# Designs tried in a protein design chat: VHH binders against Probable cyclic nucleotide phosphodiesterase syc0937_d. Part 7

Target 1, 255 residues: Probable cyclic nucleotide phosphodiesterase syc0937_d, of Synechococcus sp. (p05675)
Amino acid sequence: MVEDFAGDAMTLSIAQITDLHLLVDPQAALRGCVTTPRAAAVFGNLKQRSPDLLLLSGDLSEDGSPASYERLRDWVEELGCPAIAIAGNHDQPERLTEICGRSPFMGEPVYSIQGWRIIALDSYQPKRIDGRLRGDQLDWLDQRLGEDSSPTLLMLHHPPVLIGVTKMDAIGLKDGPEFLEVIAHHQQVRLVLSGHAHQAFIQGRGLTTFLGCPATAMQFDQPELPAGWRSLELEPDGSWRSQIHWVDTDSIHFA
Key: E = the ipSAE of ESMFold2; O = the ipSAE of OpenDDE; V2 = 0.75 times the mean of E and O plus 0.25 times the DockQ between their complexes.

## First folded at step 4 (VHH)

Design s11 (framework vhh_nb_b201)
Fold by ESMFold2-Fast, scan of step 4:
Structure s11 (fold): chain B 255 residues (1-255), chain A 119 residues (1-119)
Amino acid sequence: as target 1 above (255 residues)
Amino acid sequence: QVQLQESGGGLVQAGGSLRLSCAASGRTFSSYAMGWYRQAPGKEREFVATITSRGSTYYADSVKGRFTISRDNAKNTVYLQMNSLKPEDTAVYYCAAKPYWSSLEYDYWGQGTQVTVSS
């Protein structure tokens, strides 16, 4: 029996992985990096940690192939925990929904878990690298946040804040300022998680902390670095802890 | 966001059969683990059977081999086929749904359907 099965609201253990860039060929390289073994090694690390919830914050496939999403689905099924996935700019959203839009993947727009609300947002733009939430989704988000004051974690693929890296800031969330205005009116938004940047970052704005996650594929400007993922421990009172984990892919082999 | 409605309960003689149905409303039925629990008067609620979103089934020892849980995702319905019924199976039967975002506990419950097995 795990501590989290005590019955009352307990600590929620979350793993975030992002930017896997899986290709139809498991031996294929992207920018000199063979991405499948790196993702596999991270899933091996996650099995040892046994998270309660897996957040997959986009760019899960590089080529949008069914085989790449089926490989991802197999790993998530083997891990045995529920998952929330969103599309990044490299994904094919319809294919992602078809293959990873059913159990153990969740398809609701808003989740209530252990006293927290988790809201997944879609920043995907067809045929573009940068992201945008658009006015209808921003209005929807504002309405959802107004209905429930529980501590809230938001997840989107594109960083909504400038991270100080010129190349990444050029292809981030284009309506970031509008998004920041919406959440500034809702003090319960504690955490905003993103991928895309292929590096960790932490920024505080008001009562909200913005967290960037390293890729499981390659890190930009430091391709020699290992695959990374983020752990989060969320308490029912709205407090939280988080850490980046680096996984040496040479120590784990997946056939 | 999900509502559950049980049907198919009733009175049956020992050795008989009943099929319970649970209709779910909501767009994510296929992602839910679905379960059946029962509660007899003066007793706590007990587990009967569950079917995961992937189709794996698990049963309480007291019903294994007699009851079968199944689901039809096209109809948003879960079923409990109850064979070789015994008087001790008499209880209110509850349908439950667990979205994969919760722990092992079920988050959504139906109102229950009465099953009475006479000797």
Scores: ipSAE 0.000, ipTM 0.104, lowest interface PAE 19.0, mean pLDDT 84

Design s12 (framework vhh_nb_b201; at its last look DockQ between E and O 0.01; V2 from the best seeds 0.00; counts 0 for: pae O 9.1 > 2, placed apart)
Fold by ESMFold2, look of step 5:
Structure s12 (fold): chain B 255 residues (1-255), chain A 119 residues (1-119)
Amino acid sequence: as target 1 above (255 residues)
Amino acid sequence: QVQLQESGGGLVQAGGSLRLSCAASGFTFSNYAMGWYRQAPGKEREFVATIYSGGKTYYADSVKGRFTISRDNAKNTVYLQMNSLKPEDTAVYYCAAGPRWSGFSFDYWGQGTQVTVSS
């Protein structure tokens, strides 16, 4: 009997948004930035692009309020694509889990799609600004990477590399060197995405590229820049392309 | 008012089996990853098994093939079936609940149940 063959995998379209810093009051400002309209404008942009997967890389809420997470949930549900969300240092993980705990939000840290593996990592530390992955999570990651050689994208909130900005590096990933040691043993790790720093950056190490994503809220390196987000196109052979998008809020409509 | 209550521990002979249960309340059980950890006297708490809200499971190497984690979302209960028990499995076993994106970041912990495996 002739067996069915799977066709070629298609290009995977991913959107990354980060550091939304939503507040209970949608008109409230943080450091002169009214964060909710900026995030809303980015979601408007995402609708026109129709990504296959949304990555939410932390600091989704500034105040951890139920209302801010409910607003995020409603936007993600309206977009209608699978989403992977992690907590940043400003988030309230229990509220994020309770409010954003159903489809389209994914219910596991490892997701296989179109020839790639997407792995979410948790660098959140209670009552701390800096991040840490811890030995048990690093051992778990090493095992997951050892079981599958598919091209892999890792996402965590805190940058695992020094970015050359003293204040940001002081509150980055405390066990970054341990993380780097783990991934050095796994050549299939092509991308490591992070937020936290409110600026774009690119660093290479072997076959791995580290990408920092600008915030939808304020940018720390260039305060005049508007809301930002990243698109990624991932190919089945492990190659990829990335673009930063800047979104003007003067076209925003709340409803 | 989150609570995790383990049960099913006890004394068992080597080669035997036990099934642990953990009843959960005070949170949306189906949204959470559930896990089991254990702590032997004089040792640090160690990972045993995790089951995510999507159903995926992971095990420590020391128990793989002998232990099975499962969940019943209708009963808000997670289970650990322990087969082919060895004296080195003797420990207090803890139930834990945590975010669906993390394998080891657990927000809630039970009080523990003693498992003792005799020769």
Scores: ipSAE 0.336, ipTM 0.697, lowest interface PAE 4.1, mean pLDDT 89
Fold by ESMFold2-Fast, scan of step 4:
Structure s12 (fold): chain B 255 residues (1-255), chain A 119 residues (1-119)
Amino acid sequence: as target 1 above (255 residues)
Amino acid sequence: QVQLQESGGGLVQAGGSLRLSCAASGFTFSNYAMGWYRQAPGKEREFVATIYSGGKTYYADSVKGRFTISRDNAKNTVYLQMNSLKPEDTAVYYCAAGPRWSGFSFDYWGQGTQVTVSS
């Protein structure tokens, strides 16, 4: 099935969250940051905004525990909007699938929504930190892009471009050059969203803009920064607006 | 324990049809993407078809218009209907299961079923 969502007029309102690193213990800390309250605060912010679509771009759980994915599922159900989730390198894909495999989580990689196409890609590699799309998926992507010229947003966990941060560039998308070659043949690809880097970035290549999203868990090398998320407003003509939102967890009290 | 068991292979003449079945157990079938791959002797394993948990289907160019993938979530079974078979379709066919968002990254594989197409 193709799903069409109604936004404000013909605008599609999207929220992207990434790198939540949820742990079985909701009070557990990772790199000095207690990750559950930070993610919860972001979901509180999302409830006020009421997006049409939620994109979860990987590293949703740190430990792959059932409790961490159930917590995520509960928040998404409470938010009440459809969600597209992909695995990051810390996730357990089978457990994510078992627990988050039902509505409101969507079960397909390709959607047509408000004049845009959204395609979710899988860069997960078992027991590796870096990502790879592989030849079968690249050929599949090329075929999907050749079928429909609608403005297209792609989402994958690992950044497909070098961002100028040595530690992140060492563990990015290993077949990034092959991916970039595929999308260079398809002018309709307007946006490529990723997580992994635990920081915002923006890069333009031709007609495509590559956007990195800050983590809800912690920002690398900037532990003072709060949890972040990205909003996007997509217009049917292929124009778009985007903004990073920072959420102060000190203002949130957990019942 | 996750198990995938293929059936329905056999010998058929060119132009004929076969329907492969893959019975699944040990996981919540409706949440998973399901796929079919094939491997002929001396060749690499190649993609044939995938069906996502939401029902979308995708095919290799070599089988488009001839093969149809489908699923029955109540029976935990994925099917591959193969029509207008060619000698080049001769291979061991493998069923695979993977994450709901991916039709190409498969974690679980069956043992395979032989399909032989005579000229």
Scores: ipSAE 0.597, ipTM 0.833, lowest interface PAE 2.2, mean pLDDT 90
Fold by OpenDDE, look of step 5:
Structure s12 (fold): chain B 255 residues (1-255), chain A 119 residues (1-119)
Amino acid sequence: as target 1 above (255 residues)
Amino acid sequence: QVQLQESGGGLVQAGGSLRLSCAASGFTFSNYAMGWYRQAPGKEREFVATIYSGGKTYYADSVKGRFTISRDNAKNTVYLQMNSLKPEDTAVYYCAAGPRWSGFSFDYWGQGTQVTVSS
């Protein structure tokens, strides 16, 4: 099923957040990182910016608790924009869907928004850290991409490219090469967003740009960095802009 | 000066009930999330429940269905209704106050009130 958001040809403002690793205990720390305050700060920042669409690219919860997802839901509802959420390896996908499966969350994998196609992919594997597009998802993707030539943004949790960090590359998308082969035949793919890496990166192949996103939780190998998120501005002509944002908790105003 | 004062603790038999209260002063109560934590002997302090400024509540799995957190903004008070108490609920219970969003940080803590549940 494809959800169409019809509108005038306007710039689509997107915020990507990833790797929140929320816990039932809002004071709990993950490896020394208090994930809830950091995520909350990011949402505070997002509220000020009022994105058109929120993309949550997995690892939203660390413990898969209902409370963690409910907290996220509440934040997203307060933000007041549509959201697309996918699961990372730390998520409980069924619970995520249960709690974050209705408005403002959108549960379909394919959307047409302001001249762009947005496709959410599932790289989750049960009880695995690394990712894989299970089943016939690669074939499915290929078919979807064959149906529409609009500029396309893909989102998945696990990076489908090697980012040059051995330990991260070892737990990336295992069928990355296959994924890359598929999208190589579809030039309309302009952006591939991922999480999991807990750091920003950028790679280009042809017209496709692969973007990593900082975590709202800890940044791998960069513990000094605060919570981060990525903004995207998508133009109807397929052009786009992106920026990384860092949020200081102390600077956040709570309305 | 910020003050959080817990009350309502005591000794109760297993299966019994207690209602804790926390009276807050020194800050705009309605703008804060309130929470309860507890610390049992020899254990780390653990999350029990939180209530946002807007009234949303969250509970630890261990107390879900038994405990209810509520607040009265007019009285600057947060409550913890504890039903079906178990010996493992024995702990010092602490009231906490933090920013309105999700109680993501608790800047202020009470002195705690002892809850003892006998078998």
Scores: ipSAE 0.012, ipTM 0.237, lowest interface PAE 9.1, mean pLDDT 90
ESMFold2 (binder alone), look of step 5: mean pLDDT 88; pTM 0.894

Design s13 (framework vhh_8pnl_2)
Fold by ESMFold2-Fast, scan of step 4:
Structure s13 (fold): chain B 255 residues (1-255), chain A 119 residues (1-119)
Amino acid sequence: as target 1 above (255 residues)
Amino acid sequence: QGQLVESGGGLVQPGGSLRLSCADAGFTFSKYAMAWYRQAPGKERELVARIYSGGSTNYADFVKGRFTISRDNAKSTLYLQMNSLKPEDTAMYYCAASPYWSGLKFDYWGQGTRVTVSA
């Protein structure tokens, strides 16, 4: 249970992992990288850290296979913390919800946890690489943000801001400007987390910080970097801390 | 495990009104986003109106000002009040429910209820 309650809230410890690109074959390589062992190594790191909540910000499977989602589910069950997952452009959303749509995975788009609101957004577009939230979801988001002034963390797969990498910016969030207009009217939005870019970034806009997370699979334009994940410590007063963690996976690459 | 059952369709003259209902005996109704879609013969299903769990609404331009979507969480029932009906509104009307409205497709659909607008 991650719902907020009456009384004093504690620090919320969050782990974000993204862009796992799991394949049906655990030894299969993508771009010269065997993705399953890299994700497994990150889950090993997460066990040592014991987060309160796991955020999985898309591209969890490369091929959409049941085996890839079942492998992910087994790792999350073993970790023993609640998880919120969204689809990236490589995922099969129906398969993701079928296999990962029940405990320990949480199915609602909005949660109140330890004085914070966490809102999961879906930027998936069928048969497209780029993302879009669409007017219905943007209107819905605006209404949800208007109802509760608690410090808010938003998660979506596609970065809503330009990161300065031409090829990634060409396939980002197509209605990013509309999204940015919505959140500009809601000062309680402190954090926006995304995947997709296979690299860390940090950008400030108004009172909101936009954080990109490195992939567990491989980093684009920085292939020398290992698998990564992001930790966040959220305080009930809306203050937060975050850092990137790198997990050495060199010994598990195909020769 | 959810079962959606639509009712309230029928034959009505242009300018008339109908109220559609969608009963949900099996769902966690209050947590789901709900929608009315319609499908005329030979056409794809199109969105008519949505209502999110918090009560915010969204309407297709072709029904704005004429139709009102609402929900009664105590009765686990979704409604569509249809006023100033036009022949172009003739279709099968479907109730839909989803916790993942914008791409994660955990969509449940009812059997539909027929609306005919003719003299």
Scores: ipSAE 0.000, ipTM 0.157, lowest interface PAE 13.9, mean pLDDT 83

Design s14 (framework vhh_8pnl_2)
Fold by ESMFold2-Fast, scan of step 4:
Structure s14 (fold): chain B 255 residues (1-255), chain A 119 residues (1-119)
Amino acid sequence: as target 1 above (255 residues)
Amino acid sequence: QGQLVESGGGLVQPGGSLRLSCADAGFTFSKYAMAWYRQAPGKERELVARITSGGSTNYADFVKGRFTISRDNAKSTLYLQMNSLKPEDTAMYYCAAEPYWTGFKYDYWGQGTRVTVSA
């Protein structure tokens, strides 16, 4: 079964957040950054914007604690829009599923929404920092893409492309070349969203645009930057617009 | 295909028992939720039972009290103990490895193992 938002096709407003690194203690710091208030400020910004769909592209929890996922679930429930979440390398996938595997979180990996297909992919590897989709998931993806030519957005945690940052490229998607080969055979893939890098990037390959999203927690090599998130507006004809939003945590509060 | 292999099906009379097994060679079995699905002739595939890596279980209403799902992480093997079998349980039974969320499917099941409940 695939979730369907079938009806009159309109602009689909999406918010992507990533790399929240929530800890059991809401006052706990990671690399000098107290992560809970930064995520809360971003949710405050999202509430004002009222997106149609929330994409959570991994590293949602730093410690995998139930409290961290319950905090996330409560914020998403308060926001009131459907959400699709994937695990990053810091998450505990079983716990994410147990706590966030219910409404408003969506449980299927493939959705048809306002003329677009959205597919969530799992690059998590236990006890590893780098990612891998594996051959069975790549075969599954190839089959799904062959069934429907609608403009498609893919989401995975680890960037499948080299971004030109040596330390990040060393821990990206291990089977990125295999993934890129699969999607090169499916020209309807317009967008690939990822987290992990704690920075924005934009890279075009063929007909596909690869977009990296800044973290809500902290930005690597630019700790002065605030929490960030990405907006996307998808049109039924396959055209799209996207923008990064920076949220000053001292001035924006999640009410 | 090729990473999950179901076994243990067969012919049994109503009221009988069977134990199904599913061996996994392709996943980090201990970190994933595992499930049994079944497909009766002419019907859609339906969830029978699910178990998380930590042992939390969920059952379809039509098998509660009769079937027990369990796992052995050291052997990377999933089990389904089927008691008080009914003719309505006749189906092909499939094992599935579900990543970290309910409903995520690789469309990756073995050939299944057939269960026939008949006098």
Scores: ipSAE 0.000, ipTM 0.169, lowest interface PAE 13.2, mean pLDDT 84

Design s15 (framework vhh_8pnl_2)
Fold by ESMFold2-Fast, scan of step 4:
Structure s15 (fold): chain B 255 residues (1-255), chain A 119 residues (1-119)
Amino acid sequence: as target 1 above (255 residues)
Amino acid sequence: QGQLVESGGGLVQPGGSLRLSCADAGFTFSSYAMAWYRQAPGKERELVARIYSGGSTNYADFVKGRFTISRDNAKSTLYLQMNSLKPEDTAMYYCAAKPYWSGLSFDYWGQGTRVTVSA
C-alpha cells in the first residue's frame, strides 16, 4: 500500500496570525509585552511550515505607523506566500492598504483557491474599539455568497459571536446578529475566523464553525501563554482540520 | 442601488485646467473608496487617482503634482482637479466606486466624461 502523495497537493494549507500590535519602536512594550520579537518568532515558525496562504486578521499595528506596516510587509515578503490582511480597531486602514495593498498581499476581498472561497470582511470603526460590518457590507456579502456555493471561509477582526468573556463581549461585533442572519441563509459557510479576543475559541452554529485565534502579542487573562497562531488544512470537499500553535519567543533564533 | 454621473470634461489648451465631478444618485458614498480612471484611444483603462473613505489618496506617477482628487461626502460627490494639462492627458475619464475593503475591484462605474487637450 503506497500512499499516493499527489492526492495531498489539493489540500490548501493556511496560517492565520492576528493581533500583532506592532509599534514604531521594535523594542517597545504594550502591557509589559515587547510585541515585535513575538511576531518575529511566529514568522520564523511559519517559514519552516511554508503555508500556501497567510491570513492576517487585524490589529496588525498598535500605533498605525508606517514603520510598523513596513516591518510586517518585509516579514511577509521574506515568508514568500500570498497574504490577505484586514484592519483591526488599532489599525489605520488606509495606511495598511497603502503599504500592504500590493504583492505579496492580495487586494480583493474574495478569492477562489483550490475549491474554497476566502472572503475578507472589514469590521473597523473610526475611533471605536468595537466592530461593525454595516448594512452595505452585509448586503454585499449576501450577494457574493449567493453567487457561488463552494465551501467558504470568512475572516473578520471582531468576533461575531459571544465568547462568554464579559469584557470582550462588550467590545465585539455590534451587528453580529445581522451578520449571523446573513450567513444562516448560506449553508456553504463552513468557517468564520476572527482575532480581537487574544485567545483561542471554538463555537459551532448550524454548519458553521467560529474560530478565535490567539494573539502573537499577549493573551488576555493568560499572560503566561506564548505567541500563538492557527493552522488550517482545507480539503476540496469542504472538510477541514485546524490547530493552534504556540511559539516560545525565547527558544527561536532566526539565522 | 446608485448611478455615478461624471461631468466637467471638455476641450482645453495645453497648460489649462479642468475640474471633473462625479455625482452619486444614492448609495452609501462615505463607505466607498472612489477613483478616477482614464482610457485613451487604443490604450487600456488606467488608474489616475484613488481616494479612500478616510481621505487617504494615491496618484499615478504621470499626474503627481498636477492632479488633486477630493470628495464631499455630504454632497456624495467626487472631484478631480486637473492642472497643467498636457496633450497626453486626452482621454475618456471614468468615475469608479468600490467597497473600501476591496483593493482592486470596482463594482460601480460611470459612463465617462471626455477630456481633450489640444490647440
Scores: ipSAE 0.000, ipTM 0.236, lowest interface PAE 10.5, mean pLDDT 84

Design s16 (framework vhh_8pnl_2)
Fold by ESMFold2-Fast, scan of step 4:
Structure s16 (fold): chain B 255 residues (1-255), chain A 118 residues (1-118)
Amino acid sequence: as target 1 above (255 residues)
Amino acid sequence: QGQLVESGGGLVQPGGSLRLSCADAGSTFSRYAMAWYRQAPGKERELVARITSGGSTNYADFVKGRFTISRDNAKSTLYLQMNSLKPEDTAMYYCATPYWSGYKFDYWGQGTRVTVSA
């Protein structure tokens, strides 16, 4: 009896946030949007929901400043859950690692939790807007996926699929087809999460679902929309549920 | 980035000490966080200790108070001082950059073998 309860993994509750575009000045605007209050409102919402794990899928800072990453670190520390962060094309990866490279942030590329594997991938290219995983990382990913058949969630900043938005598809993952070929040979890959597009999307391919997350900053093509984030509930059997949450600026939790 | 080369492993009795070194031939060592990982036979790779480019450290609970990670950016070398060694510390030890560095994921360099036995 105890074995059936103690040996079974529980539901893993995940929050994904992305494209925060934090600036050194908390009052600074990007494209008419003051980004710090929108991110703060999302963290206030997350605090009430108490996720088990926070996934930060890139473009966390707009200017790469120490102050922007320190603000992010302070919010994650206040939230009190483990976090996995990746760089987007606006980030300064070395500074992100230096400031956010300690608890509660995790530095492992592969994490096993509640019967799932979570693998964080790096699509950052110096001085470029578009992304690329590169052959070495694709070979590495193929090897990791071959070693463990657990249900797997992958996270990368740039969408590996075309989303039907010409401007975004022009600056997506340049080696997306190569990535999709790797994934097609590993049926345990259930979810692929991305940011970058500043909008929600969902696409199924084979046994894999590709999910785009709205930004905490502005949404492209619908700037009237508030900050957004994605919840995921992962079951040990590989089943999952997900939902987008919208957070009005009236929920701002800082002065 | 250059290749990371681990050294300093060996056979030691319980309670003994070893100092591991990881030399980076490349010119990018000072820009990235570095870590020590280990893998015992039949086990998953596990993080032992991490150090940022600025010197902030983080340790796995099972080595806290016994191991010290440090770096010398001028010499492009990462160190792991291991004290009060236990048989459970027997493993291959690898150095690596943590994920967020934009680093090529080379988990399994040759590593350096640490054996703790009488």
Scores: ipSAE 0.000, ipTM 0.163, lowest interface PAE 13.9, mean pLDDT 83

Design s17 (framework vhh_8pnl_2)
Fold by ESMFold2-Fast, scan of step 4:
Structure s17 (fold): chain B 255 residues (1-255), chain A 117 residues (1-117)
Amino acid sequence: as target 1 above (255 residues)
Amino acid sequence: QGQLVESGGGLVQPGGSLRLSCADAGFTFSKYAMAWYRQAPGKERELVARIYSGGSTNYADFVKGRFTISRDNAKSTLYLQMNSLKPEDTAMYYCAAEYSWGKYDYWGQGTRVTVSA
């Protein structure tokens, strides 16, 4: 019954975090940024807001180490809400599944929650930076979308749209055009969430809004910026609100 | 929105076969997802089969194993091979091409398929 929490047709509060780039050593830096304290500060902020669902949209570990995933798992357990995680290009998907493939992490790719459908997609490619959904998954997605017209939120790591940043667009979703063709045939797809870009973006196409989330680790074009995360409030009628939150690592967070 | 031309419809006995074709002028055929829809009397238009620009296909459950969609980009032609036809397949069949979000920019005029004894 995990697909229909306890739905009394209420607002669904979601937090999205992405691109944590956790390393085995909690004091280690990536690009001059010590990533563990930044992620910890974001989890402190999440604890204050008590979301109903946590979406983790990839690049959760930089090195794929068991210690990095165990640290993530401990934070999610302490937060106390269900979570859906997908791999980014830096992750080790088998290790992520081994450590984070059990409660409070959810194991199905499709969920019906408070009148919405949430579908998690896998764009991971072994030994590549760019992403690809592949024909089998695109056909699977088309079948899932054809069976239920409820307002739908899709999550994948690699942006399926060009964001106007040349270096990011070079390593985005390789079969983005094919993905966009699939969802264009399904008017109920309201939101597509992604990570990877280490910056916020918003792009509308038809009835679908594509939202990029800033990293908890570092922001590429503005590396001095703090860790970020996205909140979403989904209404049973298919309407939604969203906001980016910025979190300083020197903030006092009770977590 | 009228640049597609269907052909191949007709009257067949139950269990028979038909091959539908949809010809485009060839201008931008290869960049479109292409689909076959049908509309039976008194019913809404429904998707039968779709083929994406990359070649992946999708079928409605009621035609799986009986119909095959294919495309020839060099000839700018879409095909629907229909086998083991049933009376329930009786409908007007439409070819559609889409390049904009959630709408079909080009529709054919339709070709009639009647399956009766």
Scores: ipSAE 0.000, ipTM 0.138, lowest interface PAE 17.9, mean pLDDT 84

Design s18 (framework vhh_8pnl_2)
Fold by ESMFold2-Fast, scan of step 4:
Formats: C-alpha cells, structure tokens, sequence
Structure s18 (fold): chain B 255 residues (1-255), chain A 118 residues (1-118)
C-alpha cells in the first residue's frame, strides 16, 4: 500500500504492460518487429508517470530465455515500483518465477492494496497457445472472492470474453464460460485485465468491466500502431479511471 | 550505433586465469552499464557479471569471488578477470551494453570462446 503524500484520499496508480515478447537477442525481430526497443521505450514512459504498481499480464518473453527475463527484471528494478507478473502462452513459467519471483516482483497471487484486492490468475497451458484456468484454480478463486468484499481487480493473460476477432477468439480462454460463472456470483469484481489479443478492448458485463491491453511488441491487424500500455487510477471507494497510452519509438532508432 | 568486440578467450587448465576484453568505439561508453554473459554448449545464455556507469558491480553466485568485472572509460573497454577457472566455466562469453533508462543489452558482441580442459 502506497500513501498519498498530499494528504488527500488515496488513489492507487497502476500501469499494465503486456505481450513484450522479449528474445535472448535484443536485436531479434518477431514478425518484422524488434521487440526490445519498443518495451524499453514503454518503460521510459512509465518512469515519467511514476506508477505505484506495475502489472505484467503475460507473454513477457517470446523464447523463455534467462537473458530475456533478466532484461525485464533490470527494467523493473530501474523503474523502482513493485510488480506483479503472470505467464502468457509464450513464457517459461518456472524460469519467470526463478528470475522475476522476488523483489521488486511480488510472489503471491492475492494482494490488498489501498482498499482494493488484486488477484493474479494463471491461464498458462504447457505447449498450447490457448489458455485454461482449470477447476482447481476456479474453486480457489471462488473461495478467495468469498472471503473479502473489497473492490477487486483480476488479471489473467488470456481474454475470458469473446472480442469479436475470429482468430483471437479461437485461442482465448478455453474455460472462459466457467470463469464468467464464478465471477457472476461476486459483485465486488470491478475489473478484469488481460493481454494476448495485441489490441485494446473494453467490454461490460454486469458490474464488471473487461479491459484488453495493447502489446508493447506489435498490434495484431494494426501493425502501424506503436507500443501501448494501460494506466489505471483506482479510488478507495471502488471507482476507477483508465486509459491507453501509445509510445512513439521512432527516436530510439537514431542511435 | 557501435560494435562490441570481445577478445581474450582461449584454452586454459583448471585453476588457470584469463582476462577477457570488450572494446567499443561507436558510442559514449561511459554512459552505459556493461555486462558479461556466457553460453555453454547445450545450455541457455546466462548473466555472469555487470558493471553500472557509476562503477557498482553485480556478480552471479557461481563466479562470485573468482571473477572481477571492470571498465576503462577512457579506452572504451570492458574487462572480465577470470581466476580459479573450472571446467564448468567453459562457454562462449558475450559482452553486452545495458542502457540504464530501460534500454537493456541492445548491443551484443560476437563472443569469445573459453575452454577449461578437464
């Protein structure tokens, strides 16, 4: 929990980044995109915003290499704020945990911060591109949500809702309907953040808003768009604001 | 721009020493953090040591007390002094630069090979 030094009601400032697809070689390209400079530019942008908490919603590494995770860890240390990271389908979860499973990264799946609960979920499936939470995690989530009625933000890599993009919807969260059934019984779930889709989206369902975040690597179907990230301002009363930020990376190529 | 060029690798016996060098004349060397990585056959690339622009250093546990990273900003050269070498230190060693403001290891060298015989 961060205190507001101005003496006013506390606001929790969050940055979400996702789908960085970092490679062992920082000059390597994925689909014509050199991913490391784009992620680096986003971290530069984050420092100017001074977030209280960084959420990293998966596909942080393309190849699962130690070098890619060490690079990420170094950037988070340089940023100087606590971070919560989850694996996407390209990540190597054991290696992510080994390198990014300690300070400034937070290792638990549930946190209470300034009147909100943040819960990180694992949708990773070995050797698969689509996601699944599984019955044991869904039961666990139901129990956690039953314990505390505080406004809750959930984060998972794979979108649990259809976004209207046929190719992406085919590789989303396989047990999305089961997940949606669980959260329908818990009105305190205000926000569900995801990556994977490489595009921004917003969808309301009951009292819950589902927010997709653009990638730092590249945007699907709009490759001309720059690297993106999401800011969130969470108020103690459960209200919130959010916006997408686009980061121009052109200047980084004139070294 | 800039190019990192590693040198100083070779064949040594267990307990021997080698000094690796990494030279660059293409950027403001003193403004960047520098690191040594290694990759052994059949293994992943791993961080060995790093030195920040201010001179502070970090070492992997498996080389701590045996290896020393240093820099000479006037010569734009990074060094790795390797003492008490072990067969498990056998690897290709890579020099990399780390831009402290988010840009990490964007400049890599071609590598220099270190072999520690049986």
Amino acid sequence: as target 1 above (255 residues)
Amino acid sequence: QGQLVESGGGLVQPGGSLRLSCADAGFTFSSYAMAWYRQAPGKERELVARIYSGGSTNYADFVKGRFTISRDNAKSTLYLQMNSLKPEDTAMYYCATKYSWGKSFDYWGQGTRVTVSA
Scores: ipSAE 0.000, ipTM 0.131, lowest interface PAE 19.1, mean pLDDT 83

